VH-VL binders against q8ixk2r445to577. Designs and how they scored, part 67

Target 1, 133 residues: q8ixk2r445to577
Amino acid sequence: FFGMLQNKGLTDYCFDYNPPDENQIVGHQVILYLCHGMGQNQFFEYTSQKEIRYNTHQPEGCIAVEAGMDTLIMHLCEETAPENQKFILQEDGSLFHEQSKKCVQAARKESSDSFVPLLRDCTNSDHQKWFFK
Short names: E, the ipSAE of ESMFold2; O, the ipSAE of OpenDDE; V2, 0.75 times the mean of E and O plus 0.25 times the DockQ between their complexes.

## First folded at step 3 (VH-VL)

Design k37 (framework fv_recaticimab; at its last look DockQ between E and O 0.09; V2 from the best seeds 0.00; counts 0 for: pae E 7.6 > 2, placed apart)
Fold by ESMFold2-Fast, scan of step 3:
Structure k37 (fold): chain C 133 residues (1-133), chain A 120 residues (1-120), chain B 112 residues (1-112)
Amino acid sequence: as target 1 above (133 residues)
Amino acid sequence: QVQLVQSGAEVKKPGASVKVSCKASGYTFTGYYMHWVRQAPGQGLEWMGYINPNSGGTKYHQNFQDRVTMTRDTSISTAYMELSRLRSDDTAVYYCARVRYSGSYPFDYWGQGTTVTVSS
Amino acid sequence: DIVMSQSPSSLSASVGDRVTITCKSSQSVLYSSNNKNYLAWYQQKPGKSPKLLIYWASTRESGVPDRFSGSGSGTDFTLTISSLQPEDFATYYCQQYYSYPTFGQGTKLEIK
């Protein structure tokens, strides 16, 4: 699968990677932004290694969650995907991060109208359901 | 060089429809969203909606949802905006504008504008 | 919709003057996760299309003279022209792209 990774509950928003400094794309948080479907900062690929790749830039980035954290961070992809970069996209649209046993949820940052994907306990909420468009 | 060239001025009666064109050149037409923005005489800029030239997918502002249709023809790199059931307060200059970097950037290039006058 | 408010609505200035235009958004346009302000400034001359001057609140578009600068974060933004030139007399608009685009009402800069 590849394309825009869109949220079922927050229907106008997609995974977006727009780091503060485009010369240093590693280590910054993945956000949610209005879906546009044109690729670039919203084009992601779900791989056979269960990675979510950001393949607009070279070298390609892979979404990861560091131990003890709930934010999705961009890291460099590795030849063999480490456990912190593996997400199971389930048939119901849940995006399960196996290392943490949590699901990716569209969530609002406190005191703002900005939205980000965060790890939360798994539920049947549409805010935890994702699909490629 | 990037250019957006719009169709000429239109004069319409209330209740009519108008269709404005925007021909793109100097870049890959399907690689950038095309937005439409209007400006009534002596007023500010008002966003109407956009089209994804690759897929044909559209998003319209709620104020225009029931009257606007945006389309494109990729064979001639041209976007269209049709506004129906025209009212006198639709008198405005209508602009097409592209978004750099697929929607996360502002409008970097604008068409020259098309004046639409709606009067009895 | 995020409401954008500019002040002043118009101002008169002379060549060589320092000019400041203010823009306020009804809610923050700062994405705290990427630390970017989704705010742009445009210049529009009579009978012409708007021209992008500044994006990300403070980044000058290619070809824009360095006398133009943008500042601010969150809800309060300023466009500054450090030494006004004859070609700078125009209407200026701020625009948020944090959500679906909205514009300020414009500030008309007139020759004194």
Scores: ipSAE 0.188, ipTM 0.777, lowest interface PAE 4.2, mean pLDDT 88
Fold by ESMFold2, look of step 4:
Structure k37 (fold): chain C 133 residues (1-133), chain A 120 residues (1-120), chain B 112 residues (1-112)
Amino acid sequence: as target 1 above (133 residues)
Amino acid sequence: QVQLVQSGAEVKKPGASVKVSCKASGYTFTGYYMHWVRQAPGQGLEWMGYINPNSGGTKYHQNFQDRVTMTRDTSISTAYMELSRLRSDDTAVYYCARVRYSGSYPFDYWGQGTTVTVSS
Amino acid sequence: DIVMSQSPSSLSASVGDRVTITCKSSQSVLYSSNNKNYLAWYQQKPGKSPKLLIYWASTRESGVPDRFSGSGSGTDFTLTISSLQPEDFATYYCQQYYSYPTFGQGTKLEIK
């Protein structure tokens, strides 16, 4: 799959990655932003290795969750996907992080109007359902 | 060499539909979103929507949501825009436009435009 | 929608004049994380498709003469032609791409 990864419950919000420099893509948090189809901050690829790739520049970035964390952070992709970079997009739209056994949920940052994808216990919430648009 | 070549001019009656094609060449068609923009005679540019040629996913401006359909055929690198229930105020030049590769960039390539005339 | 308002709607000027066209957005198009303004300018001649002149508010597209410059930040933007040439007769549009695209209504530049 390739395109904007949109949340079903938080309508019109997509995965977005906007590093401070186009050549410094590692170590920053993935956010949610209004889906617009302009620019490639919102273009991701879901690969056969179960990676979510940020495919705008070389070297390619892959979404990861660091041990003990719930935030989605950009790491470098590797030839064989590390376990912390594997996400299973289920037939019901849930996005399951196998290593942590948690699902990606659209969430509001505390005391702000901004949104981020975070790992949470899996539920049937539409805020845990994702599709490529 | 990126090229976007659109289908020829159309004359339609009110209530009919029109389907405009945009054939892409010189790049990987499925790797770039395609947008549609129209321009009524003597007026400005109006964004209609986009399609992701990889997934077929679309987003339409609210003004066109109930009348526009955007599709593509990846085997011939061609995007389509169909506008139904045509009115006289749909008379315009219709453009396809590509989002620039890499980064957050505006439209870097435009089709030549397709004139659609809606008259009684 | 982010509304883009251009001023003036039309203007006449002579070859060699400095021309200024303004564009105002209804909300900021500056993305603070990368400090870039998601604002473009296009030139459109009669019967032709729009041509990209400026992106990121101030960066000239390849092959655009240096008499064209863009400036501004946040909500207020300016396209300047420092010494107008006969081939600059056209309509100019600003466009934001901070969100799904919207365009200003256009500024028609007529050479006296």
Scores: ipSAE 0.036, ipTM 0.656, lowest interface PAE 7.6, mean pLDDT 87
Fold by OpenDDE, look of step 4:
Structure k37 (fold): chain C 133 residues (1-133), chain A 120 residues (1-120), chain B 112 residues (1-112)
Amino acid sequence: as target 1 above (133 residues)
Amino acid sequence: QVQLVQSGAEVKKPGASVKVSCKASGYTFTGYYMHWVRQAPGQGLEWMGYINPNSGGTKYHQNFQDRVTMTRDTSISTAYMELSRLRSDDTAVYYCARVRYSGSYPFDYWGQGTTVTVSS
Amino acid sequence: DIVMSQSPSSLSASVGDRVTITCKSSQSVLYSSNNKNYLAWYQQKPGKSPKLLIYWASTRESGVPDRFSGSGSGTDFTLTISSLQPEDFATYYCQQYYSYPTFGQGTKLEIK
């Protein structure tokens, strides 16, 4: 799967990543932003290694969840995908993080008008359903 | 075995355009980024940009942003680099180079290079 | 761009000599998550394409002789040829691939 990763519940919002420094593309949080299909910030790939790759840059980034965290952070992709970078995109649209046993949910960022994907207990909420567009 | 074979030498006048080809074999062409690096006579290596042969996505160095176009034809496993509005200081050997892994790796295979000479 | 600075730009040596080339990056190319340095060394002979020698700062590419070694971490790196052979006279380049690729200016190794 390739393209914009859009949320079903939070209509017209997509995964978005825009690092402040092109020479430091890792370590920042993936956010949700209105789907615009422009530029390189909203194009991702779900790979056979269960990675969500930010593959419009070299080096490529892979979304990871750090220990004890519920945010999605950009890491560098590796030849062998580490456990914290493995996701399962289910047929029902749920995005399951294998290591934490939680699902990715579209949520409002605390004290902000912005939205972010966060790990939450898995539910049948449309805010936990995603599809590539 | 992996091979990158580039097109032959070019002689151009200032203001013209040049298009260099790089034919890949021995591996899945769409599975690896293809980069372009040039080297002026007696000078070092200068990165120009890359193309993702699968998606066609490109990234160019700022110094070439408005003059370079990288494309590919997946049906013949060939990458192309076109440089327009040529100047004398564009005289160089141009290389295509493959990254070993789609992630973060060095260039493990290089084309033989294409000499482009720009002169009046 | 991450700027790569090599030292020296050129040097003369004899067969059997120990040779050291230094490369410095303007920012760290060490990735904290995997503790790898995204740094490579290339050898280029006249009229030929660059050849990969070392990657991850210290891992030899397949087929590269043991006399070649890479060391360093963060921003300071070194390529060492323990005993120079006749075929080793060439130009050497360091390259970072932590971000968009950039090369050092090169070090030309000539026969004394």
Scores: ipSAE 0.578, ipTM 0.879, lowest interface PAE 1.1, mean pLDDT 94
ESMFold2 (binder alone), look of step 4: mean pLDDT 92; pTM 0.940

Design k38 (framework fv_recaticimab)
Fold by ESMFold2-Fast, scan of step 3:
Structure k38 (fold): chain C 133 residues (1-133), chain A 120 residues (1-120), chain B 112 residues (1-112)
Amino acid sequence: as target 1 above (133 residues)
Amino acid sequence: QVQLVQSGAEVKKPGASVKVSCKASGYTFTGYYMHWVRQAPGQGLEWMGYINPNSGGTKYHQNFQDRVTMTRDTSISTAYMELSRLRSDDTAVYYCARVRYSGSYPFDYWGQGTTVTVSS
Amino acid sequence: DIVMSQSPSSLSASVGDRVTITCKSSQSVLYSSNNKNYLAWYQQKPGKSPKLLIYWASTRESGVPDRFSGSGSGTDFTLTISSLQPEDFATYYCQQYYSLPTFGQGTKLEIK
C-alpha cells in the first residue's frame, strides 16, 4: 500500500509530515492535516515489514513511537525494522503498534483545531481506522 | 500560466438563487482544492467553503451551510458556487481561489471576482 | 473558528516610510511538531482580487518585492514594508490556515 493515509472518522485529515528543515527529516512529530490529494508531504508507503515509510526524501524516514511516549516521530529506517517502527494495518482499518499494543488514533488537542496521530488503547472507534487513498 | 476566470456580474431579487462559475486553466484542475471567499462592499474577506475537484467533496462554513452548494465539472475544469434564498446582505464580490497546496496552504491564485447585487 | 484581529484598521503614510501592520490570532497557529506558523498575508488594491504576499508567516511569495517582510510566531504576527512605494497603497489582510481559513478584518494603508 502507498498513498495518502486518511482517517475514517476524521474524514478530511491525512497523515502529514512537513519538517522545519526539508534537508533534515528525522526527529519531528507526524501531524494530521487537511488531505490535499497531491502526495508529497502526505505520501507514505506501508511495507511488508510493517513500516510506514516517508519516501519523498533520501535517506528514507520511518515512523516510530519511542518507549513510554504516545506521539509518532520520524526516524531513519533501519535494515531490520526495530519493534517501535512496526505497525499492523488490520482488515478493519486499525493501525496496531506491536511494541506498545496500542492503536493509532486521530486526536484533537484540547482548546485547539490541531490534530495529531497518537497511540491510544484500541477501541474500534472510526478515529482509529485508516486507509490509503 | 495559471488563470481563474469567473462569470459576469449578476443582479438578483431577494429570495432568488445565483450560480457563479470559475474556469481554471494552466494547471491540473483536480490537483488543487478550490475555495470560495466573498467580500461585501467596504468589508473584509469572508471564507465560504471549498470543494475537492477530484472527489467532489465539500466543506462549508456554518454561516452558509443551509444555502450554499459547491460543485465542479472536471471535463471543462470549472467550479461552481450556488447561493440560494438571497438576502440584501448577500450583496458582495464573490471570489474563487486555489489553495497553493490543496487544503494545507494559503490561496496562491484568485479569480477576478463576480459582483452579485441583491436588490428589489 | 480561529479569530484574527488586525491593527491598526487604517494607517496614513508617505512614500519612503517604514510601515508595520500587526495581526493576532485567538489561538496559536504554530504547529510545534514542524515549527511552522500557518499564517499568510495578502494585498488587495481597490477593485482587484487579493494577492498573496507571504506564507508560513515569513516566506515571501515568488515575485513579491523584498521590501515586504513577515515576522512573528504563535499568536502575534507583523507585516513590514521597509520603504513604502506608490503602488503599495492598498488594504492588507492576514489569514490563518492552521484550520479552516479565517481572515483578519484588514488594514487600509492610505496616502498622507
Scores: ipSAE 0.018, ipTM 0.662, lowest interface PAE 7.4, mean pLDDT 86

Design k39 (framework fv_recaticimab)
Fold by ESMFold2-Fast, scan of step 3:
Structure k39 (fold): chain C 133 residues (1-133), chain A 120 residues (1-120), chain B 112 residues (1-112)
Amino acid sequence: as target 1 above (133 residues)
Amino acid sequence: QVQLVQSGAEVKKPGASVKVSCKASGYTFTGYYMHWVRQAPGQGLEWMGYINPNSGGTKYHQNFQDRVTMTRDTSISTAYMELSRLRSDDTAVYYCARVRYSGSYPFDYWGQGTTVTVSS
Amino acid sequence: DIVMSQSPSSLSASVGDRVTITCKSSQSVLYSSNNKNYLAWYQQKPGKSPKLLIYWASTRESGVPDRFSGSGSGTDFTLTISSLQPEDFATYYCQQYYSFPTFGQGTKLEIK
């Protein structure tokens, strides 16, 4: 799977990565933004190693969640995917983060009207359902 | 054995477009990013951009973003780089080179190069 | 872009000599979490494509003679060729792949 990773519950929003400095793609939070259908900052690939790769930059970025955290952060991809970079895309559209045993949910960013993907306890909510378009 | 075979030399007038091909063999084409690097006569190497042959996703250097288009045809394991609105300073040897998909890596195999001459 | 500065621009040497070429990046190309330097060295002979010699600053590509070695970390890197052979006279380039790929301007190794 590759493309724009859209939320079923927050229907107009897609995974988006737009770091402040294109030359330093590591260390910033992945956000949700209005789907524009152009790929670019919203173009991701789900790999056989269970990675969610950011394909628009060199070096390649891989989404990770650090231990004890709930935010999705861009890291450099590695030859062998570390556990914190592994997400199981399930048949129902859930993105299950193996290391934390939690699911990726579309949520409001604190103190703002913007949205971000966050780890939450797994539920059957449409805000935890994702698909590539 | 890994090989990247590029199309032949081109002579173009200013304002024209050129499309260079790079045919891959000896490995899984969709498992490696394909980058394009050029070298003007007597000068160093300049990165232009890449394509992910699996997804078709591209990233171009800002200097080429408005004039370059990278595509691929997975049925014949071939990548293409098209440069439009050619200028005399686009005269260069254009190389395709592969990069391992599984992380940031150097260019381990290069095509033989395609000489593009832009003159009036 | 990360700027790569290579020195010297040219070097004259004899067969059997030991030579060193240096490369400096405008910012660190060491990724702290995996402790790898995203730095490669290439050899280019006239009329031919570049050939990968060294990657991860010090790892020799398969098939590359052991007289070639790389060293350095962060921003300062060195390529060493011990006991030059006739086939080693070429232009050498360093390259970072920490960000968008950029190359040094090259060092032309010439016969004395």
Scores: ipSAE 0.007, ipTM 0.607, lowest interface PAE 11.1, mean pLDDT 86

Design k4 (framework fv_recaticimab)
Fold by ESMFold2-Fast, scan of step 3:
Structure k4 (fold): chain C 133 residues (1-133), chain A 120 residues (1-120), chain B 112 residues (1-112)
Amino acid sequence: as target 1 above (133 residues)
Amino acid sequence: QVQLVQSGAEVKKPGASVKVSCKASGYTFTGYYMHWVRQAPGQGLEWMGYINPYSGGTKYHQNFQDRVTMTRDTSISTAYMELSRLRSDDTAVYYCARVRYSGSYPFDYWGQGTTVTVSS
Amino acid sequence: DIVMSQSPSSLSASVGDRVTITCKSSQSVLYSSNNKNYLAWYQQKPGKSPKLLIYWASTRESGVPDRFSGSGSGTDFTLTISSLQPEDFATYYCQQYYSTPTFGQGTKLEIK
């Protein structure tokens, strides 16, 4: 699967990564933003190694979760996908982060009206269900 | 047995377009990115962009962004690079080269090159 | 873009000589998280495509003779050929793959 990764519950929002410049692709938080259909900062690829790749820049960016954190950030992709970069896209649309045993949920950022994907305990909520558009 | 075989030499007039092909064999075509790099006579290597053969996703260098189009046909394991509005300084050898999809990696296999000459 | 600078542009040597080629990047190509330098070296013979020799700054590609070695970290890198053979006369390029790929301008190794 590849394309815009859209939330089933927060229906107008897609995974979005907008790094400040070409050499600063790593280290910033993945956000949710209104789906625009133009690819670019919203174009992601789900790989056979269970990675979510940012497909608009070299070197390859891979979504990761750092130890003790609940936010999704961009790291460099590695030859062998590390455990913190593996997400299982399940048949029901849930996106399960194997290392933490948690699911990716569309959530409002604390003290803000912006939205981000965060790790939360797995539920049957539509805010935890994702599909490629 | 990895091979990247490119199409033959081309002679074009200024303002024309050229489409170079790169046929892959000996590996899973969709498992590796395909990059394009050119080399003007007596000069160094210049990266143009890449295509992910699995997704069709592309990234072009700013210098070529308005004139280059990269595509692929997975049924025949072939990647294409089309450069439009050709100028004399586009005269170069054009190479395809593969990069591992499973991580950041250098160019491990290269095509033999396609000479493109732009002359009046 | 990261700018790669090679020195010298050309050098002359004899079979059996030890030669060194230098490459400098305008910013670090060392990724601190995995402690790897995203730096490669290629050999190109006249009329031929480039051939990968070294990657991760110091790892030899399979089939590359032991006389080729890479060293350095961060911004300063060196390719060494310990005992030059006739088939080694070629142009050598460094390349970074930390960001959008860029190459040095090449070093032509000529017979004396």
Scores: ipSAE 0.064, ipTM 0.726, lowest interface PAE 6.4, mean pLDDT 88

Design k40 (framework fv_recaticimab)
Fold by ESMFold2-Fast, scan of step 3:
Structure k40 (fold): chain C 133 residues (1-133), chain A 120 residues (1-120), chain B 112 residues (1-112)
Amino acid sequence: as target 1 above (133 residues)
Amino acid sequence: QVQLVQSGAEVKKPGASVKVSCKASGYTFTGYYMHWVRQAPGQGLEWMGYINPNSGGTKYHQNFQDRVTMTRDTSISTAYMELSRLRSDDTAVYYCARVRYSGSYPFDYWGQGTTVTVSS
Amino acid sequence: DIVMSQSPSSLSASVGDRVTITCKSSQSVLYSSNNKNYLAWYQQKPGKSPKLLIYWASTRESGVPDRFSGSGSGTDFTLTISSLQPEDFATYYCQQYYTTPTFGQGTKLEIK
């Protein structure tokens, strides 16, 4: 599984990682942006270790959620994926973060922002359904 | 190096269709979005839509959605914008413009423009 | 759509003057998660296509003279020309690319 990770509810939006400095990719929040279909900043890989990897820049990044937080942050990948970097892509399209027992939802972070992926209680909402394109 | 060359001026009657071409050179055509922007006489710039030349996927502004069709031919690195059911207020200069990378950049190169005049 | 408002609609200035053009968006174009303002400035001369001057609110496009500078964040932005040159008389447009692209109505810079 790899490609652009698109939201079923917000049909025009994809996972996007656009760090301020492309030479320092770690530590910034993953955003949602209009799907462009060109890979690049929207190209992610779902691995057998249940990681969501970003490989457009070097070194490769892995999406993580820090303890007590609800935002998805880019971290360095590890040889063995830590629990905070594991997401279970379920049959129904849900991205389940096992450590927190929450699901990734397309949501507004700020009233003046567009959208970001956040951890929320799991529901059957299309805003929590994701697929690779 | 990078060039966007558009087709020549058109004069059309109300109700007709016009198809403007934009030929790209000096870069990988499928690696960049192609947008279309128009400018009526004495007016500002109005975005119409874009095409992803790699996939053929398009997105149109709602004001044009029922009348515009954007296509491309990758074999000749050319994008097309067809506007149907023309009205006199469609008289404008039509520009193609390139967007770098993922579409999260502004318009870095523009075509020279194609003047479309719609009159009875 | 995000509405872009420029002021003034026109201004007259002399060579050597410092001029400032302002642009306001109806909602923030700062994506706080990546700290980027999705705002650009263009210069258009009569009969010519627009030319990109500034992007990310303050980043100068390659080849653009350093007398041009952009500033601001969120909803309020300015384009400054520190010492106006004869070739700078043109119409200037701001543009947001945070959502579906929209442009300001333009500011015509005329010789005094």
Scores: ipSAE 0.007, ipTM 0.608, lowest interface PAE 8.7, mean pLDDT 86

Design k41 (framework fv_recaticimab)
Fold by ESMFold2-Fast, scan of step 3:
Structure k41 (fold): chain C 133 residues (1-133), chain A 120 residues (1-120), chain B 112 residues (1-112)
Amino acid sequence: as target 1 above (133 residues)
Amino acid sequence: QVQLVQSGAEVKKPGASVKVSCKASGYTFTGYYMHWVRQAPGQGLEWMGYINPNSGGTKYHQNFQDRVTMTRDTSISTAYMELSRLRSDDTAVYYCARVRYSGSYPFDYWGQGTTVTVSS
Amino acid sequence: DIVMSQSPSSLSASVGDRVTITCKSSQSVLYSSNNKNYLAWYQQKPGKSPKLLIYWASTRESGVPDRFSGSGSGTDFTLTISSLQPEDFATYYCQQYYNYPTFGQGTKLEIK
């Protein structure tokens, strides 16, 4: 799969990576932004290693969750995907983060009105259902 | 270089429809979204919607979604905006505008505008 | 919709003056995750289309003179024109792109 990773519940929002400095592609949080279909910051690839890759820059970025955190951040991709970079896209649209046993949910960031994907206990909420468009 | 050239002024009666064109040149037409923004006399700018020229997918502001249709023809790099069931308060200058960044909606290039006058 | 409010609605100034236009959003347009304010400023001259001046609240568009500067964060934003030139008499609009685009009502800058 590749394309825009869109939320079923927050229907106009997609995964977006727009770091404050384009020269520093790693270490910043993945956000949700209005889906536009123009590629760039919203073009992701779901790989056979269960990675969500950001191929806009070289070296390639891979979405990861740091230990003890619930936010999705950009890391460098590795030859063999580490466990913190593995997400299982399930038949019902849920994105299951295997290492933490939690699901990716569209949520409002606590200190702002912006939306971000966060790890939460798995539910059947449409805010936890994702699809490539 | 980059240019958006719109069709000429239109005068319409209430209840009619109008179709405005916007011809793009100087860039890859399918690589950028095309938005439509209008400006009534003495008023500010009002966003109407956009079209993805590559897919034909559209998004309309709720105030227009029952009356507006946006289309494109990739063979001639032209976008269209049709507004139906015109009212006198639809009298405005209609602009097409391109989005440059990452789907964030600052409009880097605008068409020259098409004046639409709705009168009886 | 996010409501954008500009002040003043009009102002008169002379060449060489420093002018300040303010813009307020009904809710924050800052994505704290990337620390960017999704706010732009446009200049519109009579009979012409708007021209992009500033984006990300404070970044000047290529070719825009350095006398134009943007500042602010969250809900309160300012466009400053230092040493006003004859070609700067126009209407100025702020715009948010945090959500579906909305514009301020415009500020008309008139020659004194």
Scores: ipSAE 0.007, ipTM 0.612, lowest interface PAE 9.5, mean pLDDT 85

Design k42 (framework fv_recaticimab)
Fold by ESMFold2-Fast, scan of step 3:
Structure k42 (fold): chain C 133 residues (1-133), chain A 120 residues (1-120), chain B 112 residues (1-112)
Amino acid sequence: as target 1 above (133 residues)
Amino acid sequence: QVQLVQSGAEVKKPGASVKVSCKASGYTFTGYYMHWVRQAPGQGLEWMGYINPNSGGTKYHQNFQDRVTMTRDTSISTAYMELSRLRSDDTAVYYCARVRYSGSYPFDYWGQGTTVTVSS
Amino acid sequence: DIVMSQSPSSLSASVGDRVTITCKSSQSVLYSSNNKNYLAWYQQKPGKSPKLLIYWASTRESGVPDRFSGSGSGTDFTLTISSLQPEDFATYYCQQYYSTWTFGQGTKLEIK
């Protein structure tokens, strides 16, 4: 799978990564933004190693969740995907983060009128269902 | 045995396009990224971009973004690099090279190179 | 973007000599989470494609003779050939794969 990773419940929003330096992609939080298909910030690849790669900019970027956190951040990809970079895209559209045993949910960012993908307890909510467009 | 075999030398006029092929054998074509690197006469190596043969996803260096197109045909395990609006300073040897996956490993196998000469 | 610079641009040596080539990156290529340096060394002979020698700064590729070794961390790296053989006369390139892929300008190793 390669494309815009769109939320079923928050229907106009897609995974979006906007690094401050296009050649230094690590360390920043993945956000959700209106799906527009313009520019490169919204294109991701799901790999056979269960990675979500940021492939329209620096190719070595892989989404990860650091221990004790619930936010998705960009890390460097590794030859053998570490456990914190593995997400199972399930048949129902859920993104299951294996290491934490939680699901990626579209959520409102605290203290802000913006949206981000966060790890939450898995539910059958459409806000936890994703598909590539 | 892993092998990357590239198409033969090309001579082009300024403004033309060139399409170089790279045929892979001896491994699972869709399991590795294919990168393109060029080398002008007497100069060093310059990375141009890559394609993921499994997804068709591409990443191009900003210097080539408006002129390069990378594609593949999985049925014949072949990757292609097309460079348009050729200039004299595009004269170089063009290489394909394989990576286990992007960002984790260096270029472990290279094609033999395709010489592209751009002259009037 | 990360700029790689090599020194010297060329050097002359004799068979049996110990040779050291240096590579500097404009930014650190050490990833703190896995403690790996995303740096490789290649050998290129005239008319031939580059051949991978070293990756992760110090890991020798399979089939590469043990006279080749890499060292360094962060921004400063070296490639050492402990005892030059006739087949080692070539141009050597360092490469970072931390943030995209960039190469040094090369060091040409010539017969004295």
Scores: ipSAE 0.007, ipTM 0.627, lowest interface PAE 9.6, mean pLDDT 86

